VHH binders against c4kar8. Designs and how they scored, part 67

Target 1, 263 residues: c4kar8
Amino acid sequence: MAELSTPSPASPAPLDGGRGDELEKFTLRGARQILQLLQDLITHRGLITAHTGGGHSFMTAVLKVDEERGRVVLDPSPDPQANRRALAAPRLTCVTQLDGIRIQFPLVGLGEGQDKGRPALFAPLPAEMLRLQRREFYRLQVPLAHELSCLLKAEDLARKPVEVSARVIDIGAGGVAVVVPTGAAEFVIGGTLPACRLALPDGEPIELDLEVRNLNRQTQRNGTEQLRVGLRFAALPRAADTRIQRYIFKTERALNAKARGGL
Short names: E, the ipSAE of ESMFold2; O, the ipSAE of OpenDDE; V2, 0.75 times the mean of E and O plus 0.25 times the DockQ between their complexes.

## First folded at step 3 (VHH)

Design c47 (framework vhh_7n9e_1; at its last look DockQ between E and O 0.37; V2 from the best seeds 0.00; counts 0 for: pae E 4.6 > 2, unsure alone 59.2 < 65)
Fold by ESMFold2, look of step 5:
Structure c47 (fold): chain B 263 residues (1-263), chain A 126 residues (1-126)
Amino acid sequence: as target 1 above (263 residues)
Amino acid sequence: DVQLVESGGGLVQAGGSLRLSCAASGFTFSSYAMYWGRQAPGKGREWVSGISGRGGSTAYASSVKGRFTISRDNAKNTLYLQMNNLKPEDTALYYCARDFEYSDTGYLDESWFDPWGQGTQVTVSS
């Protein structure tokens, strides 16, 4: 029998409704791990999108964890309707990021109350949290002073070939992340960029094929938009791999020495 | 508030065709690459296809290349997946998405996406 969807369901999908066996390996169920992750969200002042169903959501944050009572304390919405929907919802699907890693967790039994005389929302600690971190390899954050770049062969907004010099912001054994000025080119996850050129300090640029794995829009402090593009190395030759590993190692050594001897 | 609503699924005979739609709201649709993914019964989710914001670039999983065509109508804020020559292996719940996770642990075929809504079921009979 075919599945038909006539109502406007919540977005993103609930953990239970949109999760298969594949996500289980990223699902934290240990009490200590859950408490630590929630504390990390508090420490980094992470903003959370809380989905209430029916296509509605509101912005919130974990204000604190009440370990004694087994509860999380959330910031209420300034919109009373959003708070009412949240209190009526059978569950809240909370979505956020921590250091670029997607975090998702359900809250059930949401209640209203006071925390230090201020309105707050309360819920029991979640029984599970999704922490999606798939990186196998260390990724070096490239110092700005290095001005590492990658020449991308892509298509512009008129669907014509274009070459774009992109700044490399991180690099690892399996790929790079770059930033591209908004409007310089278009990308799609899964797309291949043939014959790109990665410029390292120790010789001629490396010619390599890149596969687009991630696209994120970013707004700089001056209000301008840029696109962060995560790129995977395809079929990296041994010599190129060696040069990349040497760059990472040398740069890590230099950064560690600076941290130990910094002013 | 970002919203994506999938439709167009159904029961179809092997060799047949379906066109899926994904209605988008709450963001500037033409500025984002869009994607289809699927989850077969008892299996993990699988990336299927993607299309750039202006439609100039497309990408397909090897299992659907040549049979499926992704497209978009930016005036109607709608993403499409034309599925031709359907096979029983294509039976799955199909989702549209705006974001994928970056991963160093695998290739594109091991990618994961964050589905919105409940998806639309496609069932292909022998």
Scores: ipSAE 0.185, ipTM 0.653, lowest interface PAE 4.6, mean pLDDT 78
Fold by OpenDDE, second read of step 4:
Structure c47 (fold): chain B 263 residues (1-263), chain A 126 residues (1-126)
Amino acid sequence: as target 1 above (263 residues)
Amino acid sequence: DVQLVESGGGLVQAGGSLRLSCAASGFTFSSYAMYWGRQAPGKGREWVSGISGRGGSTAYASSVKGRFTISRDNAKNTLYLQMNNLKPEDTALYYCARDFEYSDTGYLDESWFDPWGQGTQVTVSS
C-alpha cells in the first residue's frame, strides 16, 4: 500500500507586483501586523472583493479572526455559485481599502463551515498582506493666498516645446499637484518634464525635474475643464528639499493656528 | 459607452516580436493619453507604457524600455504596442487604458482605470 505522499500545497506565489523590490516595503509579514490589519478591517466593516480567478469575484467581509486556530472567518456570498468557485480556487485574492489605502492579501485553503450557527468561509491567516499607499508623502493643500506656481516645460499639441505656468494646489516632500488649462500641453503618465521651476514664497524658484504620475480632468463649476497633474520630484536637490519641507511645516502650523481660532 | 478592445497577443518564443492593438470607441480618442499595462500570473498590475493624446510624448517602464514602442493612430482610434526582443518575464495579460493613475509607489490603482478591457494574453516561451 504505497502511501501516496499528498503533494505539499505549493506556497502561494508572492504578491509580486512586478517590481518585487519595491513592493517589499509595503508587504506585511509579521503576525501581529497581519492580525492588527485584519482586526482593523473588522472594526471598519471593510468590504472585500474576493477574486476567485477566471474573472470572477464576490463581495465579502472579514467577520472574525480566530487567533487560536490561526484562521480568518469570511462572510460567504449570497450566491452559492460564487462560494463554490471560491472553494474550488487554489487561491483567493482579496482586495479592499482602508482609509483610502489599498489592501491586498491572498487566502489559500478556503473551507466552508459554520460560525455561531451561521454559514461562513474559513481560511488560514494570510502569510502576507500588501498595504499599498497611493502617495508616499503627505500632501499639503496649498492655500490660494500663497499663489504657488510651477513652470512646466512640456510639449504642446503640435509637439512644440511650451512653458506652462501651473498653479500648485498641493505639495509634499515627494511632489506637487498642479492645475493647467485643458490643451495647454500634452502630458503622459510616466513622462518626465525636465528643468521645471517651482516658485515658493520664500525665495527664488527651484529648478527641478518632474515626473508625471497622475492626470485628472476636472470640470469647474463654470463648466470650464482643467487638468490636474500630479507630479513627482524626479530629482530634487537637498537644498530644495529643505526649503520645501520648511514651507510645508510653516504653512501647516499657520493653518492649524487659524483653525484653533488664533487668527 | 467607452470601450477598449485589445488584440494581437499570442504565443511567441523568447527573442520574438508581437504587435498589440487596442481599438478605442465611445470617446474622443485624440484628447486622451493612452496606456498599456500588464498583469502577470500571480502578480499585480504594472504600468508598461504611455503615450500622449497627439503622440508627442511617450513613456516606458524601465523593464521594457528599448524593447517596446508605443504608438497610436488617431484616425483609426487605435493604440499600438510593438514588442521586440520578448522575454519570458513579459508573459502577461496586456491591457490598454484611457484613464490611469500611477501612484507614487509605482502601483497601478485599478480604480483609476477606465475602462479595463478584457486584455490580450502574451505568452513568451523560453
Scores: ipSAE 0.234, ipTM 0.683, lowest interface PAE 2.0, mean pLDDT 84
Fold by ESMFold2-Fast, scan of step 3:
Structure c47 (fold): chain B 263 residues (1-263), chain A 126 residues (1-126)
Amino acid sequence: as target 1 above (263 residues)
Amino acid sequence: DVQLVESGGGLVQAGGSLRLSCAASGFTFSSYAMYWGRQAPGKGREWVSGISGRGGSTAYASSVKGRFTISRDNAKNTLYLQMNNLKPEDTALYYCARDFEYSDTGYLDESWFDPWGQGTQVTVSS
């Protein structure tokens, strides 16, 4: 009887454009704003997940913005197959985050070549970039040192129950993104994983039901392939919600203090 | 060359049944989760069902849960949708897909993903 809520996306997957009018106020269209934002991504060495369609993506970065030629220069994947998919795609959807702000932009007309003697991917500068500074879209990139994990209860390729300890790479109010080895378990978008256990640094693991929202085969910079799984909190008790938000805010504050030269 | 070819649609009375098929070629079928979606005239695309690569996990939209069953035969590179107790509201063009997104607009437009098939028409009369 209760209406199903629509939680925020659980991974750096593309946002729903069905409410285009609402997203327009967060869309940058000025050439100088776009150039400045791309330069900020270069300065902060921002990793970009480039979605090529078919549930495929690869990790890239902006190497250079060429204002004179109106082009952005991207780091190619060490996986030739990922680069072939990117070049064959009519459009890349690039998703990244800078200081808690979600950034998303399209690249069309991708080509390959060389920049200063090194292999590179080229694309015309995007005409628009989405910049969302809203709490519900915020994703904390989990520090590797925290070793945050989620024990997933799923089925393996032989249809036997399996428990997979997955590394949590980002976390927000609506869910988590985790990484699993390719072939460790079966996942399907819309499927429910019951009684999973999210391990936060303080206290006992949180038991919760997760819904699979996104599946992306991701090629890392070192050439390894992994499956990134976006998971929504299907039913989140208030006590669990409070603990998750406390972890997010404490970690964010600690990271900001280090960046600002705090003790 | 990736191809998806749907078949099995037709005209059926309310309460009836149909089985849709999707023949896949040009890729390692068992390595991909597969999906059924539909689009009725004047409406956006709606996700209907999904199945994992080896068939161990399935998912259904609430509107079809308990009436539709998704399955696959990896030896034949074929995806199926068994539709029972059909309702006039199920009238739509049905597609199979290798990739599905709940967002049907914006930067993640369906036209930029791996091929969706041409679809198979299902018409349910009262």
Scores: ipSAE 0.363, ipTM 0.757, lowest interface PAE 2.8, mean pLDDT 81
ESMFold2 (binder alone), look of step 5: mean pLDDT 77; pTM 0.789
OpenDDE, look of step 5: ipSAE 0.114; ipTM 0.611

Design c48 (framework vhh_7n9e_1)
Fold by ESMFold2-Fast, scan of step 3:
Structure c48 (fold): chain B 263 residues (1-263), chain A 126 residues (1-126)
Amino acid sequence: as target 1 above (263 residues)
Amino acid sequence: DVQLVESGGGLVQAGGSLRLSCAASGFTFSSYDMYWGRQAPGKGREWVSGISGSGGSTAYASSVKGRFTISRDNAKNTLYLQMNNLKPEDTALYYCARDFEYSDTGYLDESWFDPWGQGTQVTVSS
């Protein structure tokens, strides 16, 4: 590297850290929770897309949970080739929806047999299930009148350090969403922004590390482009957590009172 | 409808190279960060690489740094992964995905699960 006039490219932070943390909040690992969710899929006749790899999938459903043997019973495909691919696969990735909730889980060790004289596929109960509930992502929409901001420490398009004062558009227990002008900075999911400062209406700014979680480019009514950046709080101190929680609850209460025709 | 179609996988000897492609349709490609992930036989998904909507920023898993290069052609709505110095441990089904986004209601949009493609198989022999 010393022989070159340009420095060696810096390796950015791993991208899966922020996603892993967010998905972990929605990952069910309790045996009773898993059993209840599988039973809900049976009760509501939830159709499941089972991905077998190599660009192949088939439609199935959970027919039964065999708690005594620790296994799930699935409806086989009417296509024998799909069933052969499933049985040959080391893992199935099962994806379904129930009442607008995305559910995803792995099945390993698929076998075939009969249930009450009918062909069936069997697999051990999954050790985990992803259940993506919108309520867990609750975010207070920040009133424009509150003028909340967050000073971001980021990089520009040339990968040089830059500080950007961003407007906070929503806030939750786990993070904020901010708006930055197009071209002010470049962000990558999983990237860490150290020593940023979140300004709430009362008190000193909260210093914290933020992880980039999502990005969305929006075109405003006047033709102006804005980048919306979702940011996760890393290691938030108790006092900061309390201040954020108080702000959310107080603001929500005020907005609810206003909507009901009272102040 | 959002569609992602991966291609370019195959059987290759250790030390060889492959270039994967992901053809995107149904959304404004240049407005989204794009990612490559992989799933080895009997193992969970792991993230491999990511690229910003403009192509200006990239990131890589430590296991592939210096060997893989992510790129995109926004005019063709196509994402690429150039894979050099392949190892048997790179054997996996490779997927592309677009990033998470917030809905106007302030909740995380579930649609990021839908954009996952069906994958392209890469097998590296010793």
Scores: ipSAE 0.000, ipTM 0.119, lowest interface PAE 16.0, mean pLDDT 75

Design c49 (framework vhh_7n9e_1; at its last look DockQ between E and O 0.39; V2 from the best seeds 0.00; counts 0 for: pae E 2.7 > 2, unsure alone 64.7 < 65)
Fold by ESMFold2, look of step 5:
Structure c49 (fold): chain B 263 residues (1-263), chain A 126 residues (1-126)
Amino acid sequence: as target 1 above (263 residues)
Amino acid sequence: DVQLVESGGGLVQAGGSLRLSCAASGFTFSSYAMYWGRQAPGKGREWVSGISGSGGSTAYASSVKGRFTISRDNAKNTLYLQMNNLKPEDTALYYCARDFEYYDTGYLDESWFDPWGQGTQVTVSS
């Protein structure tokens, strides 16, 4: 058998070897559709998580699209280390939401410069963008005012049990994403966190088992370093599922009504 | 620069054992969870096992639970995979990775998993 070479960072294989093909129907490849979607992200002022590889990411935004030069302009991080990692990365994987729909796209060839006298990052337009328009992929961005938290039962760096109150940043039918201070606890993808407690605004916290599915070190726009932990609901009881779905529906409707201004 | 170098592969009969090693450099090894993955001929990449930075927590794919043991030696910056009771379906190129992102776009943040090593071949004969 031939020795496997490392795949290019721009196109690594999906985890199960076939998930990318299943997502083809959600992939935009037309230049006009890509430009329009990027413009929509600018208009909605969407925050983007930019993954640099190696478990690092930072928060950014698309400031504008330069159609004449075929480039996108990104907001640099206030953390110089995050910018250096982004510029050194062979590929930047950008993830965000637009109207609750998950958007993902690669950027390659990132450079730094100035835009109207202000520091900026530049990249060629992506050749494709993933737009996951299905109810099953929906992730509600949790309003900060709700202060949703999840109490995690994990281990600290000394392998001792620790409980960590983690802020919930998004929630969907199948799981949550939370943030914790870097170093507050250790996690491993595939690990199970039993008997965690998800605090929703209505009622008592939900006891549920969680599985770690993603770990990313993030630099916030203000330079704060934290760990984003993607968690899947494992063996979710029906009553808990019902409460979670109700929270998502109620909050989604409230956010949509406010965004529309009411008639 | 992050570098991962796997070793310890080879040809082994079914039921046998192998121990893989992954030498890490260019980063603070103890601060990162580490992973083993594998790719069989003509098949997609499969996550095999993971271990937390301190070594206190481990996780395994169901196909290898009870047969494989992941471990690390943070003083030597080395990740290990002890593989017992090997089966022909364990035949694959095995590689270590510092970061591993589960490709499931339903509710998890996805990014490409990177960096990884060049791999070491394990071949299990009947």
Scores: ipSAE 0.369, ipTM 0.767, lowest interface PAE 2.7, mean pLDDT 80
Fold by ESMFold2-Fast, scan of step 3:
Structure c49 (fold): chain B 263 residues (1-263), chain A 126 residues (1-126)
Amino acid sequence: as target 1 above (263 residues)
Amino acid sequence: DVQLVESGGGLVQAGGSLRLSCAASGFTFSSYAMYWGRQAPGKGREWVSGISGSGGSTAYASSVKGRFTISRDNAKNTLYLQMNNLKPEDTALYYCARDFEYYDTGYLDESWFDPWGQGTQVTVSS
């Protein structure tokens, strides 16, 4: 039986309790709204990071919503170990982004089987989905064509200084998320990486200090493991902040123009 | 099977010291960053400290910085937390975690913490 004073490990508790109440305003619990959002993820081919616990995750996607059986169909990982971890997990925490809006939802009771003769993972429809519709939560998904990178100054497993050119996958007013090969460098949540260099299009790289905020070993859709690292801008000068915001605005405008057929 | 077993808690007077241990098995210990977290009654889970796989990098919550020291012995597959100058507000269940996973809720500075073990109780009397 669950105790009221302590959430179970399958029910994450916020580290800052005061802001946890704000997230309730963004929680969808209506069956039709949940179905529509899942269909939107299918339509936009949204990639989902499914967290299986213990710092592990894998890349997946919603392939289908089976309304008659009340379940979602997910793309399994090509890595059997990632699928085994997912099936053993009491809960998956799924995180994705749709049109700059962050979406999170739990899946409980994951199983495996086939959909039209192809391997698939199945889970009951989530009872709730979090949809964060505020500008302060906005993260621009960086277009691959921009080849945005951040040179990280870190240490390897032998405590030797290393410089790692990490690909920037998303960027917001407060930080970036990057991917690095597993084992390329050591990271610790709460640690500071000094004098990193963020390369934006147009102009010199921006030198900045980054704080490690999240860390996850993600199995990609091709079966390889990557380390996904969330980094907060520690001490961002106004000029750097202006350049980052300009890049975000310019890229968002260009993506919106492309969606409307303006090339 | 990943297994983490915390020990070393107890009752201590304000200003005292305790050393917590976390015995790890079921994985290559030196390949993972390790963390200490805590949860006091009526409060959310709080990240306390972290250490990289090699032990070369450490991090601390502002509330414990300068008083607590995290360390590891990779030959013994053991994580430690040396707690000095303990305060009543340090009273909590302490637990260790491998490869600390927290969920970025779209707030860059907010997260959730899921422990692997049962934890070890620390009670600091005033």
Scores: ipSAE 0.365, ipTM 0.748, lowest interface PAE 2.7, mean pLDDT 81
Fold by OpenDDE, second read of step 4:
Structure c49 (fold): chain B 263 residues (1-263), chain A 126 residues (1-126)
Amino acid sequence: as target 1 above (263 residues)
Amino acid sequence: DVQLVESGGGLVQAGGSLRLSCAASGFTFSSYAMYWGRQAPGKGREWVSGISGSGGSTAYASSVKGRFTISRDNAKNTLYLQMNNLKPEDTALYYCARDFEYYDTGYLDESWFDPWGQGTQVTVSS
C-alpha cells in the first residue's frame, strides 16, 4: 500500500512587488507614521471611501485607533449590504484625502462589533499607507497681495500661439499653480509650455519651461468658470531656484508671524 | 452620466499595430482634454497620452513617444489611440479618461479616478 505523498502545494510565488521604486517613496510602513496619519484622519474627520471590490464602495471614517489592540475602528455604512460586502471582502481599500494629499491604505481582516455600544467595523492596523503627493515639493499659497503672475506661452483652440497672463495661486520648489480664464488657451496634462515667464516681486521675471501636470475646472461664487493649471518646472536654472526658494521662505515667515499676532 | 467605452484591443505580434477607440457620452466631449492610460499585469496604471479638447495639443509618455498617436473626433465624441511598432511591454489594459490627474510619479491608482472605462485589452506577443 504505497502512501501516495500528496505533493505539497507550491508556495505562491512572491507577488513581485513591481511597485516601481517610485511608489516606495510614498509608502509609509513605520508604525508610528501610520498611527500618526490615522490620528490625523480622525482629527480632521476625514471621510474615507472604502472599496470592497467589484466596483462597490461605501463612505466611512476612522473613529478610533486602538493602539493597545493594534486595530482601527471604522464607521459602518448605513447600508447593511455594504457592510456585508465589506466583511466578505478579502481586502478593503480605503481612499481619502488630507490637506490635498491623497491617501490610500488597505485593511484586511475586517470584523464587526460594537464600540461603546455602537455598531462599528474593526480591522487590524494597516501595514502600509500610501501618501501620494501630486507634487514633490511643498507649495505655498500665494497671498493675493503679492500678485504673482506667470506668462504662459500656449496655443488657442485654433493652434495659434497665445500668451496668457495667469495669476499664481501657489508656488513651490517644483512648480506653480495658476488660474486662467476658461478658453484662454488649450492645455493637456503632460504638455510642455516653453519659455514662460514667472514674475516674482523681487526682480525680473524668470524664464522657464513648464509642464502641465494638473487641470481643474473651478466655478467661482459668481458663476464664472476658471481653469486651475498645475505646472511643474521642467527646466529651472539654479539662480531661479534660489530666488523661488527665497521667496517661499520669506513669505512663509511673514505669514507665520502674522498668524501669531505679530503685525 | 459620464460614460467611456474603450474598444479596439486584441492580440498582436511584436512590431504590429492597433487602433484603440474610446466612445464618450454624458458630457460635452470637445470641452475636455482626454487621456489614455494603461495598466500592465501586476503594475499600477500609467499615463500614456493626452490630447486637448480641440485636439491642438498632444502629449505622450516617453515610453510610447514616436510610436503612439492620440487623436480625437469631436463630432463623433470619440478618442483614438493609434499604436504602431507595438512591443511586448505594451501589453496592458488600456483605459480612456476625462478627469485625469497626472502625478509626479506617473502612477495612478484605479480607486482614485472616476470615471474610467472598462478598458480594452492589448496583448503583444513576442
Scores: ipSAE 0.150, ipTM 0.616, lowest interface PAE 2.1, mean pLDDT 83
ESMFold2 (binder alone), look of step 5: mean pLDDT 79; pTM 0.807
OpenDDE, look of step 5: ipSAE 0.058; ipTM 0.578

Design c5 (framework vhh_7n9e_1)
Fold by ESMFold2-Fast, scan of step 3:
Formats: C-alpha cells, structure tokens, sequence
Structure c5 (fold): chain B 263 residues (1-263), chain A 125 residues (1-125)
C-alpha cells in the first residue's frame, strides 16, 4: 500500500479549511449542547472515524462522558500502532453521522488508562462540535449486500492505465468513498478519473468522471489497513443525480424500516 | 434471497443455559463476520457478541463476557450463541446480523447488514 505522508483527510473525510467561515453557524460551543450530543452518540452507538493526521485513522466510539472529570472515554484500537499514533497526535479529528447529520469534533490531549478494568482512551471534552444538516454533507453508508462497486480508470505504480473494481463504502450527493485493493492503483489528489462506471442496483452502470479528493490509510480493528479513496462527481448529469438520490432515499428508508419494524 | 433465521430461545430460570442458532442462506456465509445483538422491551438494541468469518476472532460485551460463547459452523451456514449462567437482565429479543467486512468493531449496529426476526429469551428470577 502507498505511503500517505501529507495530512490528507480520511474517509469519511474531514471538511477542508476553505469552509471554516461557513461552518461557524453549525458549531456548538455550549457545554450542555456538547454533552447532549455526545450522549446521543453513545445512545445510538455511533461509529466514529478518528483521524490522527498523516492520512491515518481508526474506528472508535464514545463509551462514556465523565462530566466530573470533564472528559470523554473512547474505545481504543486493538492495533497498538494505531493507539500509539493517536497518543502522539497533537489532535484527533473525529467524524461521524447521526440521522444523516454530519458531526465532527476535535479531541486534544489524548491519554490512555482503564475504565472499569478495560483499556480506554481519554480526552478532555471538546470545546466545540460541528453539526451539519446540509444535503451536500450527507453520506449513506452503503450496505455490502448491495455489492455496490465503481470501476475506476486509474494508473498503476508504473503509470500504466489500469481498471480497478473498487467497493463503494459511502455515497452522497457530491461523491463516493471507495476501498481500493492494496497495490492495484496509485492516485493523485486533484486528479481526474474519466469514464468510471458506478454500478447501482436495478439498472445499468452510471458513467461518471470522478475527481480524487482525499486518500486515507485506515487501520481496522483487527490491525489490517485499507486504502480509502474519496471521489467527487466532477460533472453529474441530472439523470445520474436523480438515480443516485433515489438509491440513497430508498436504501435509507429500507434501513429505517428494518431498524424500527422487524427487530 | 438473503435470510437469517434465529431459533433456540425460550423461558429459563436464572442460572440456566440456552443455545441460540442462526441459520443463514442466500450469501457466502464464511465471507461475513457475524454478530449477536439483543433488544429488551422498551430499550434500544445492544451488541452482545461478534465472530470473524473464519471463526478465528471473537469479541463480547462486558455484560456477557465469561458467560456467553459465540461460535460458527461454516459447513452448515449456522451461527451459535451458548448462553450460560443466565440472569433476569439477559431477557430480550436476540437477533443475528452479518457484516460484509473484516471490521472487528462490534459495538455499533449502524454498519450491520442482514438482520433476522429474532428469538425471544425470557429469564425468570
């Protein structure tokens, strides 16, 4: 797998610095609002992607909010290297979603210890949290049963054109995140992948031009790494946009019905 | 058609044992990590246990660790949960789920595919 040396966003990628001023109106700074949102993440068992910098991230969750000590308790990675990266990082950028709303917050001053006899990571309560209820930031986690894939037109390490079938992890109005097989291709942030083919259930593949927006080497809980690639729709025809939005809506509706009805 | 069918629930007294089964069909069972979750009346879903596709890795919620054992038989496309030393607080609808991936993060159900209808476990005091 290619080494990522720049502080690139991971999938789901953190929002870039060019949107900082726009995001102020979505920023929570009240102590009670922050505590309530963290508690909502605990109640809904929300998966959090914690970005440690240098294109690295790991999966975690908020296990507990310790109001008396002013800290959050996080689930550590079973990979010691991911935990070492997290502890060495000046900050973590945590990204998650709740009911289609993107939530992002920083954690600084990470430490390690135990909670009720189990290893845990601890950080002071964040001073701010982003809560973004905008269509452009919504990302549907794609059920693997759908076998959603995107055939990418890319280059290998020798700069030879290759076609790579990549599994789609999430999808939104503006793009997709995919997992690329290790070593199959090399990507350049800002590069364009022309005439890629997005396979949705119930229909012909959609031909799209995709722009590489981010690259991330994500450490899974079992200690293995995946290359996740964030791709923007460079030019999305209305018919393609309609099919993608219909897929998102239909899938979300089915997942909501499954969660509320059959269990 | 993908289907998960749980069975083996019932009424047991505190300290008793039950073995739950989940029969899977419609997908390559050995390629999926599998999970047991539960939901008590009026409460949200709680993750209970998980097992990798090969069966080589397992994980348990703190509330059940040491009492429950997850296992699978890939030749029979069946997932099991052996529940020992049952407590009244274990009373819940138990269901199985599949995750198409190598993720061992089993504390969240947001990413689980394929939920079954469940099997009821009631533990009397």
Amino acid sequence: as target 1 above (263 residues)
Amino acid sequence: DVQLVESGGGLVQAGGSLRLSCAASGFTFSSYAMYWGRQAPGKGREWVSGISGSGGSTAYASSVKGRFTISRDNAKNTLYLQMNNLKPEDTALYYCAADYGTYEYWDSEDYYDYWGQGTQVTVSS
Scores: ipSAE 0.000, ipTM 0.136, lowest interface PAE 17.0, mean pLDDT 76

